Miniprotein binders against q56y42. Designs and how they scored, part 5

Target 1, 350 residues: q56y42
Amino acid sequence: CSNNTSNITTFKPLKLPLFWPWQKVKMGPLSVSPMGFGTWAWGNQLLWGYQTSMDDQLQQAFELALENGINLFDTADSYGTGRLNGQSERLLGKFIKESQGLKGKQNEVVVATKFAAYPWRLTSGQFVNACRASLDRLQIDQLGIGQLHWSTASYAPLQELVLWDGLVQMYEKGLVRAVGVSNYGPQQLVKIHDYLKTRGVPLCSAQVQFSLLSMGKEQLEIKSICDELGIRLISYSPLGLGMLTGKYSSSKLPTGPRSLLFRQILPGLEPLLLALSEIAKKRGKTMPQVAINWCICKGTVPIPGIKSVRHVEDNLGALGWKLTNDEQLQLEYAAKESPKSMIQNIFQTR

## First folded at step 3 (miniprotein)

Design Ai
Fold by ESMFold2-Fast, scan of step 3:
Structure Ai (fold): chain B 350 residues (1-350), chain A 97 residues (1-97)
Amino acid sequence: as target 1 above (350 residues)
Amino acid sequence: SREELAQELFFKAWLLYYQGRYQEAIDTLRRALEIAREIGNRELEARALYEIALVYLEMGDIETALRYFQEALRIAEEVGNEELIRDIRSLIERIRS
């Protein structure tokens, strides 16, 4: 039939999320997006060429992540330019406070910060005070996750016990919703889990270097322990400092200190880079999206770095789809055939 | 500024410790202890004794470490530093188990 209308209606497209609420990942008492973002580059002049003129773009990148459902942001009290002054935490705190997308819902953001095991942090009270200082810089009343940045087991095992007591007190005082660790190897991960359990504190997260470049025996053992104990693995450097992006070659190296590492490792990655490129082309995706998606498929929560709006936009394309088991095996086989891999983090314990 | 010097000595001592220079670390902490006693800062004194105990314990000198922990605990109890009391007692108990 035909009808007469004196006006027309225009339908605006409904904004669909990149992932659904049931795709959020349990991390102790927390519900987090399948991918988070790290802020290591924020305030880092030497490694990442940070300048304060970049703050507007970083804020825009942060808002883009929030707008697309990302609720996990990882930082550290040691991140920043100059004297370990918490510049990354200060920037994140400012962006959360000023966020129009969060308006009245600042507590929906899960802030994960890491407290350095500095040689002068020798009392549980000093470690609790480190947490309070981070809260002040972030301008929030409670952290999502308070993390010990590295283990002192190999050189100061008694300091480590005191730092663990600091994590317990942070949790008991309600300064953090969950506690975690970073750079813990298989043996120390079990030890801290058991220690915290005796104090009624669940260990919720273990952050380690984990990617297609970092899937050695030790990383796989850590993942197995995490799965057994109900700990969520947070995978840092999921792109291998950029080596898995496909943007670099022996003739096109990154600027800055990374170029030396790339000269040593990148030529030995041809099988892996070829496999990433082939799957990316087949899927209509980028190589970084495939590499991040692989981490998600393994049950980890990757935290690629926020460097620009463009990087966040690209990384968000890792969500909303899944690699097949065959594609995952193809990437893993290609990684094993590659004669080079990432250098083990010097802070990672046994 | 005397407190600032003591803080600087604590930092230097732990850098020496992580370089394996244990005796120099202890000597540096003893200087911080002397400053704490000179200025009458009992909390800083307890901290210095506690850190000296930690170095001795890492060296395997358990008896000397326990003596320093016990002295640090006595002063921590005197000044009412509940967190330091807890930390010292916890470490003493772990040494015993």
Scores: ipSAE 0.000, ipTM 0.342, lowest interface PAE 12.9, mean pLDDT 84

Design Aj
Fold by ESMFold2-Fast, scan of step 3:
Structure Aj (fold): chain B 350 residues (1-350), chain A 97 residues (1-97)
Amino acid sequence: as target 1 above (350 residues)
Amino acid sequence: SREELAQELFDKAEELYNQGRYQEAIDTLRRALEIAREIGNRELEARALYEIAWVYLDMGDIETALRYFQEALRIAEEVGNEELIEWIRLLIFYIRL
């Protein structure tokens, strides 16, 4: 007998590249949502004004992200200011452990942490111990991605090789499923890739500042190298620290140190902000959703920050649709016509 | 049969869609929709409306996509296709997020 051709439950739906949360992208041996979330604000008193009273709301925001198919969460052992150092990892670990949404499937969350290149981390063993300390704070047995937070090549080149050996050992000991780097420029990215490859360790990710405000020649060169070498670019600050949200102007600046950058950059962003606003209105979306969607359209995995339930709700709306090629070009042209852009991160290498 | 013709049209529409020929894919799916309505096959009708909505969504025509998804959902609920119901509800949820 022949199958009922009208049975729609047996058909494969059209596979649209709409960046749905359940349409995972490859990142080395990992399968991740097309957008992740960063936890840099958790314990950050200087840039966000973090207080421990906010933890319940952050947990709600984390659960909302999980419920909507997000499985990539980025943190760092240096996140948390002053006495709260390591707080971001502690909170993420607590939220994963307590999650009602995971229900014993805690290992389905891809945790990416970053290990700081502190001057006292002078041996590969010390760097492996940094990883073990992060696992302890996170209350997990294995990381999805273990990342070197920045390169020491420009000021302590001999230390960098020690840190790279530490990454090799983390992988070999099964403490991390994959290895990545952050704030690596084009030259150092190729060097670490080759170093790790000769030791049987694949480099799965390169995390750099990448957005409509940070698409200069160097970012494009890093993206090209990533594509050539099979490395996934993780785009941090996809909203330009909030400048692409449309919520700020020369007369309405954020509080704290961000206001210094905003004073320099916002006055020069009118063409880009107008283009974002026009496309957002046309699509029934917000400006942050358009800016994040653009990063995904470029083949990167953006990690906007988890700051509140409202921010997560808004950022999730960046998924499930796709900017047309013409819309992407309109945004890129408007960015080039804008006289200002983000400054390069001081930790980024050549 | 008419149902076999509709299946061939779905296959052709998928090929056209994969080639970026969106309007031709919609035209082909509309023909499948006409056949489904002619033969009174509600499941096939829901499928055609759903796939038309997907193409409009990819083209950036959100309002038209939502209209087709809502109609497909109504019919999917009538015929009890749980997989399609959940898929369409999830899509509408994310589109309106």
Scores: ipSAE 0.000, ipTM 0.199, lowest interface PAE 14.5, mean pLDDT 84

Design Ak
Fold by ESMFold2-Fast, scan of step 3:
Structure Ak (fold): chain B 350 residues (1-350), chain A 97 residues (1-97)
Amino acid sequence: as target 1 above (350 residues)
Amino acid sequence: SREELAEELFYKAFELLNQGRYQEAIDTLRRALEIAREIGNRLLEAWALLEIAEVYLDMGDIETALRYFQEALRIAEEVGNEELIRDIRSLIERIRS
């Protein structure tokens, strides 16, 4: 045999990290990776086809993310409802507790959970108890970020003030290191910021739908407000539920309720999908990597969903490089040329 | 910022390495090392030294690589980064084996 290599020639050199320590993003008192991961699919049989047989692969995907420096994981107390109450939080908590990669450093993970604005959560004490229930399911003593999942301003404005008082109490009691909101529009974002500020509580994060399919006037206004007020925008659905992956077409739709949305939007995305494909090929990257990198270039922290080891591996390739300003403009122009965009979340306020 | 410039230099060096342009990669990493020292960023300094060591290792210059790995280890020990200390010690042991 001619393969007689010495130990030195079989040595694996140290690789550049996917991101440097100074690329970590400040989010109130927290320092987070420039991309996080969402767990919306975990425990969701109806919308995502979750099965318990997937748990081992999801745990491996979680470990892969940790190995590559990812420290931000987003979940919610409503995720996995309809089959097992709080299943997403329970799975994340199990993976953190059992993690071989963390080796007793479980507190280095920033867990961001969201508390649903359920109609029966009518007292600040009930909302604080929702936080305690999430801590129990996650098996941790303190959350990185406690978030209000949506605003009740349009239908129960008095309830919203109660939920805001709940966020204040969570922070004051040390149950959360920071507080945030999800699906808040420009007007409500300013109002909660001011409400919390007068009570000594900084608003750390605003989680909204933000992607090349969701960069309309309202998203840009929210981003501007976030920049002005020192709030970090967490971009959810950075891949448009999978529409920006290049994996789907009119003849190859996803299973389940997403197929209805894809039938309406996907045919109108040809200019954007072409631009994503061209830049991906030029850069030696995938279309999802380009789409996620665009969100990072806009100063947001995207949280693509963990569905498999392959998805995490691919999404990690969005780190370690940067789109040029010209490439960003090319993508934005192509998105404007596309006659379709994502439907605004029904919980999104003004 | 100076840190952002150093980061850009690392990515440029990585591209040069992929092209087999070892000396240009070393020169680029040395510029990043100078910036790290100017701004007093010890962790960045350690990473620049580690990347220079890896380039010399790829070139077959084991002795020079070991010198750079040892310098990076000294800095990692001063900073108290336990994972980096462990990884560098492992690399040095592998090279000596």
Scores: ipSAE 0.000, ipTM 0.262, lowest interface PAE 15.8, mean pLDDT 83

Design Al
Fold by ESMFold2-Fast, scan of step 3:
Structure Al (fold): chain B 350 residues (1-350), chain A 97 residues (1-97)
Amino acid sequence: as target 1 above (350 residues)
Amino acid sequence: SREELAQELFDKALELFWQGEYQEAIDTLRRALEIAREIGNRELEARALYEIAYVYLWMGDIETALRYFQEALRIAEEVGNEELIRDIRSLIERIRS
């Protein structure tokens, strides 16, 4: 209703979700870009060959992501191998603090960190202190999302209740804007949601392995539960540790421990890799861009890793377009025809 | 009216687009564009061009999308539609970045 019809335009532009970075998606009380970035490689010498000499390029990659409207960055207090434990959080904090692009708008970045369910974290107070330690390393006063990194239900069920109380206290004390979980299966996801609800705390996110290599019955059930309960699924390993990039084959394996997994799985992915290649070629896109776009089409927020400026440049090309329903079905059918899929994360519960 | 027919064509194009019938959606929008030009409605013309560009962008035809966005922007600036100007400039900036 308007009393001034002369100022009402009859023009109404087409409003389609093309997954542009400024077309934010709701994640509890948060407004995030359709794709975020993970910082698992930062400080990881074993799997990703991290060296401190890489920090300047990682900072450039971070700035490129910010310049292109990415506002979600996922890290963890356990990221960093050996002496570099906590290095991912320290680097992310440094880059946010020093960012020329942010210049006083540091609060516009949504930082999601994960707190490890270490066997020595036996009290809710210790878990709150883990959050405070992460805030110190990140040099921020409040997290966007505080996440429990994995469930202890299968081996230490009493510890899990204590960790859940820790999440409640983080939220109540204002240390985190939202609470999430990682590696929770369908049964435990419902249980924590219900528990948090009784304490007045909404569960905003569930981070799980989700990709064209990991869309089994359990992943689909988790997605269904997330949709029903208003939880956003954060999809990690959207490229299957690199298997969906198209740059590896049985004769061209990655260096390091990933080569063992690739030798087992990659030969059984020919139908899926062919479908990805064909759609990528048809669309003028790369295979990683197609694989990431598929995750977004499913209503998830993928967090591919920041490893270099080149990787960020490529992954940004996953935004601003959308796979058709037929293309999505073609990829899903090819994935089902593939003899192999990703091994379920050992920390994922039932 | 001719304007009501154009609106019906926009609605039909959106339906076709959601069904994955992109070429039919473009053809339908081109009919709306012809009507806008026929009746001299510059706002409808800018809208039709914008929506055609959006479908091409969705299809991955970036070069064609840019041409239509540029024409839509010129007309949007002429008629002073601030919302459309903002939307088109945002899309062009992202495509060209």
Scores: ipSAE 0.000, ipTM 0.189, lowest interface PAE 16.4, mean pLDDT 84

Design Am
Fold by ESMFold2-Fast, scan of step 3:
Structure Am (fold): chain B 350 residues (1-350), chain A 97 residues (1-97)
Amino acid sequence: as target 1 above (350 residues)
Amino acid sequence: SREELAQELFMKAIELYNQGRYQEAIDTLRRALEIAREIGNRELEAMALYFIAMVYLDMGDIETALRYFQEALRIAEEVGNEELIRMIRSLIELIRS
């Protein structure tokens, strides 16, 4: 060989970003990654089998997400079971504070937390204090997004107005950069938007269950309203609690309470799981990556759960590519052909 | 819009790059760069120059890559895009090492 140019091709690898700056999603005053991550499993012993021995791996998973440009992390003041109440916020705050990847750029992380509509939160001042308590657990001075976790309209309508006033005060006091809601249906979403608008507060996000298992009439109506009113839809459970991963079957069920749900729903998902598998194989992707990518293609910001380094590695592969319109239609048709779908969250309003 | 067309051309160039079609990726990025300059979008201009530099670097043309990185950095500093500035500076430092 006479040419020595091939010797120069062994160069130190440059890491391409999984998404470019123009692919970031506007959410009110915020610019967020096209996918975020949820922390519901952190401190949850009942549904997700959390143990404190997992914290080191969760921190590694968090760092991996940051390294790949993820800047949106969703938590809640109610996350953590029993004595671990608030543990999800405490862990997220610890990981942000200790992050070697951030190195003084902790303010580049958009923290979205949710405040529970507990029956004892009867004043706007108590709700503002809930926000202050979350800031203390997270060890930050300001939240990216402060969210009402669910509506009380169906059982305590007077309390809901108090909670909405609490959100207004959080925004006015500069404790949150943006305000959002979770588990709000089409009618309540319009009502809170209009209420906040009359107080000079924009409603920036609506977090609802949205996936190929949760694309019924109500979810589509919520998406339409979000698009009309300039609200960003944050899609939670984009993998249907794990049912869309392809890792489970009638012979391999998850442990705990999810097992009962999976026994009833999985057999009815065969057309959808087949379509996901076929597209995943064609694209050289995994079924979870296809399911998450579908949520992004619909204009939502999915927040799959951080459970391990492996899960974050896999979910990051949902970025940097797009399903074609025909592939999206194939998945949607297969979902409609599937006789089962996810049950609505018990806190989901009209 | 012209801005959306430039974004689509960037995505197309990434696909071509991933296929090892380096010259076609550069040609596509140059079209995106032309549109960015046409519409006065300095951030898109810097991004296009940055990606052209990345492709040249992967082709083994380090000298050309450095020229494009330096031009991208100049524009990124001008517009105050701190994220892009950090990315470009890190890559220039990596090349120097």
Scores: ipSAE 0.000, ipTM 0.274, lowest interface PAE 16.9, mean pLDDT 85

Design An
Fold by ESMFold2-Fast, scan of step 3:
Structure An (fold): chain B 350 residues (1-350), chain A 97 residues (1-97)
Amino acid sequence: as target 1 above (350 residues)
Amino acid sequence: SREELAQELFDEAIELYNQGEYQEAIDTLRRALEIAREIGNRELEADALYEIAWVYLDMGDIETALRYFQEALRIAEEVGNEELIRDIRSLIEEIRS
């Protein structure tokens, strides 16, 4: 007779994934996590108070996101203290290259970068070169998504066609797996979609300001167009630059340039902040988790910013559950009853 | 303090720039720049010159922008701001390509 004993591999509780593989969101040829992360704060000393001493904590935050199934990271060639230093891209590239969590599967990360429509970028070749510069900073051979950061339609319409041709060439040369746009309004979104489609290039994503503070008529129209044309909406500023966290009040403003915007908007947000707080308490969640979950429930892929390990840990709690239709309506009603909202980005087109 | 005022003006100018108020952003940055020079804050001086250059670029005045970038670069090199040095050099190189 033999003794049968159970193998005890660990006393650690079984950790369920925050989402299942079939809950990943399709973005053109890509399969991405229901929430990504933005790296706007990385390297930005002025707006976000970045210091190089923070790099270790940012790397730990990145690894925590990967451990929990996050595979979409958004950056830009203009992100960092300097506008072409590309420090955000350099940090992301370093973290991907050095990642022990990826264990040689660096290509499983979907990197979405944005190329600025700078006034000297007047040829499609210059725009392709901007893409190559981003690849060099990121230390990768191919981007998941190459994005045009804003439209020039309202002030330099001939430049816009050149930039669109640049996106076509990036795709055709295999430098990007998919192309996207940022800050495009309903009219321009349809135009670029059709332009790219006739050239055999699918438009996979439209990144726009979308949150409980930014759900106006145009945002809803953009979402409708995205659904109709098979484009995924990437929602930036899902927390309203921090206003929806419950961390700030009229007496507790952030430091730096954001304080001006917060002074204008925050006093008028009481109904929305109360609704967020009530639902958060009822669900055993935080206000940021509820605000991000709302964006996911609307069918968008939010990209909240990474600043610390605790910030990533909190935002990950937005996954694995869903607001009811009644809770979504409660938040939307409270947002309408709040007398202030976010101003559209100046680069947002019609 | 004068230093707090200079930082507040700098922050205000960045917000004006983000709102597309280019002339007001330049005027506010120039006030921050004057105070930075008065108090000997070379880092803020370089930052203000750099942001003024960007406003001129967005206004289409590339020649004026390059002059401000070159002045910012000189001060960045003096102070040892490696990030700003790298950024300005990359900008000048791309603009000239």
Scores: ipSAE 0.057, ipTM 0.545, lowest interface PAE 7.2, mean pLDDT 84

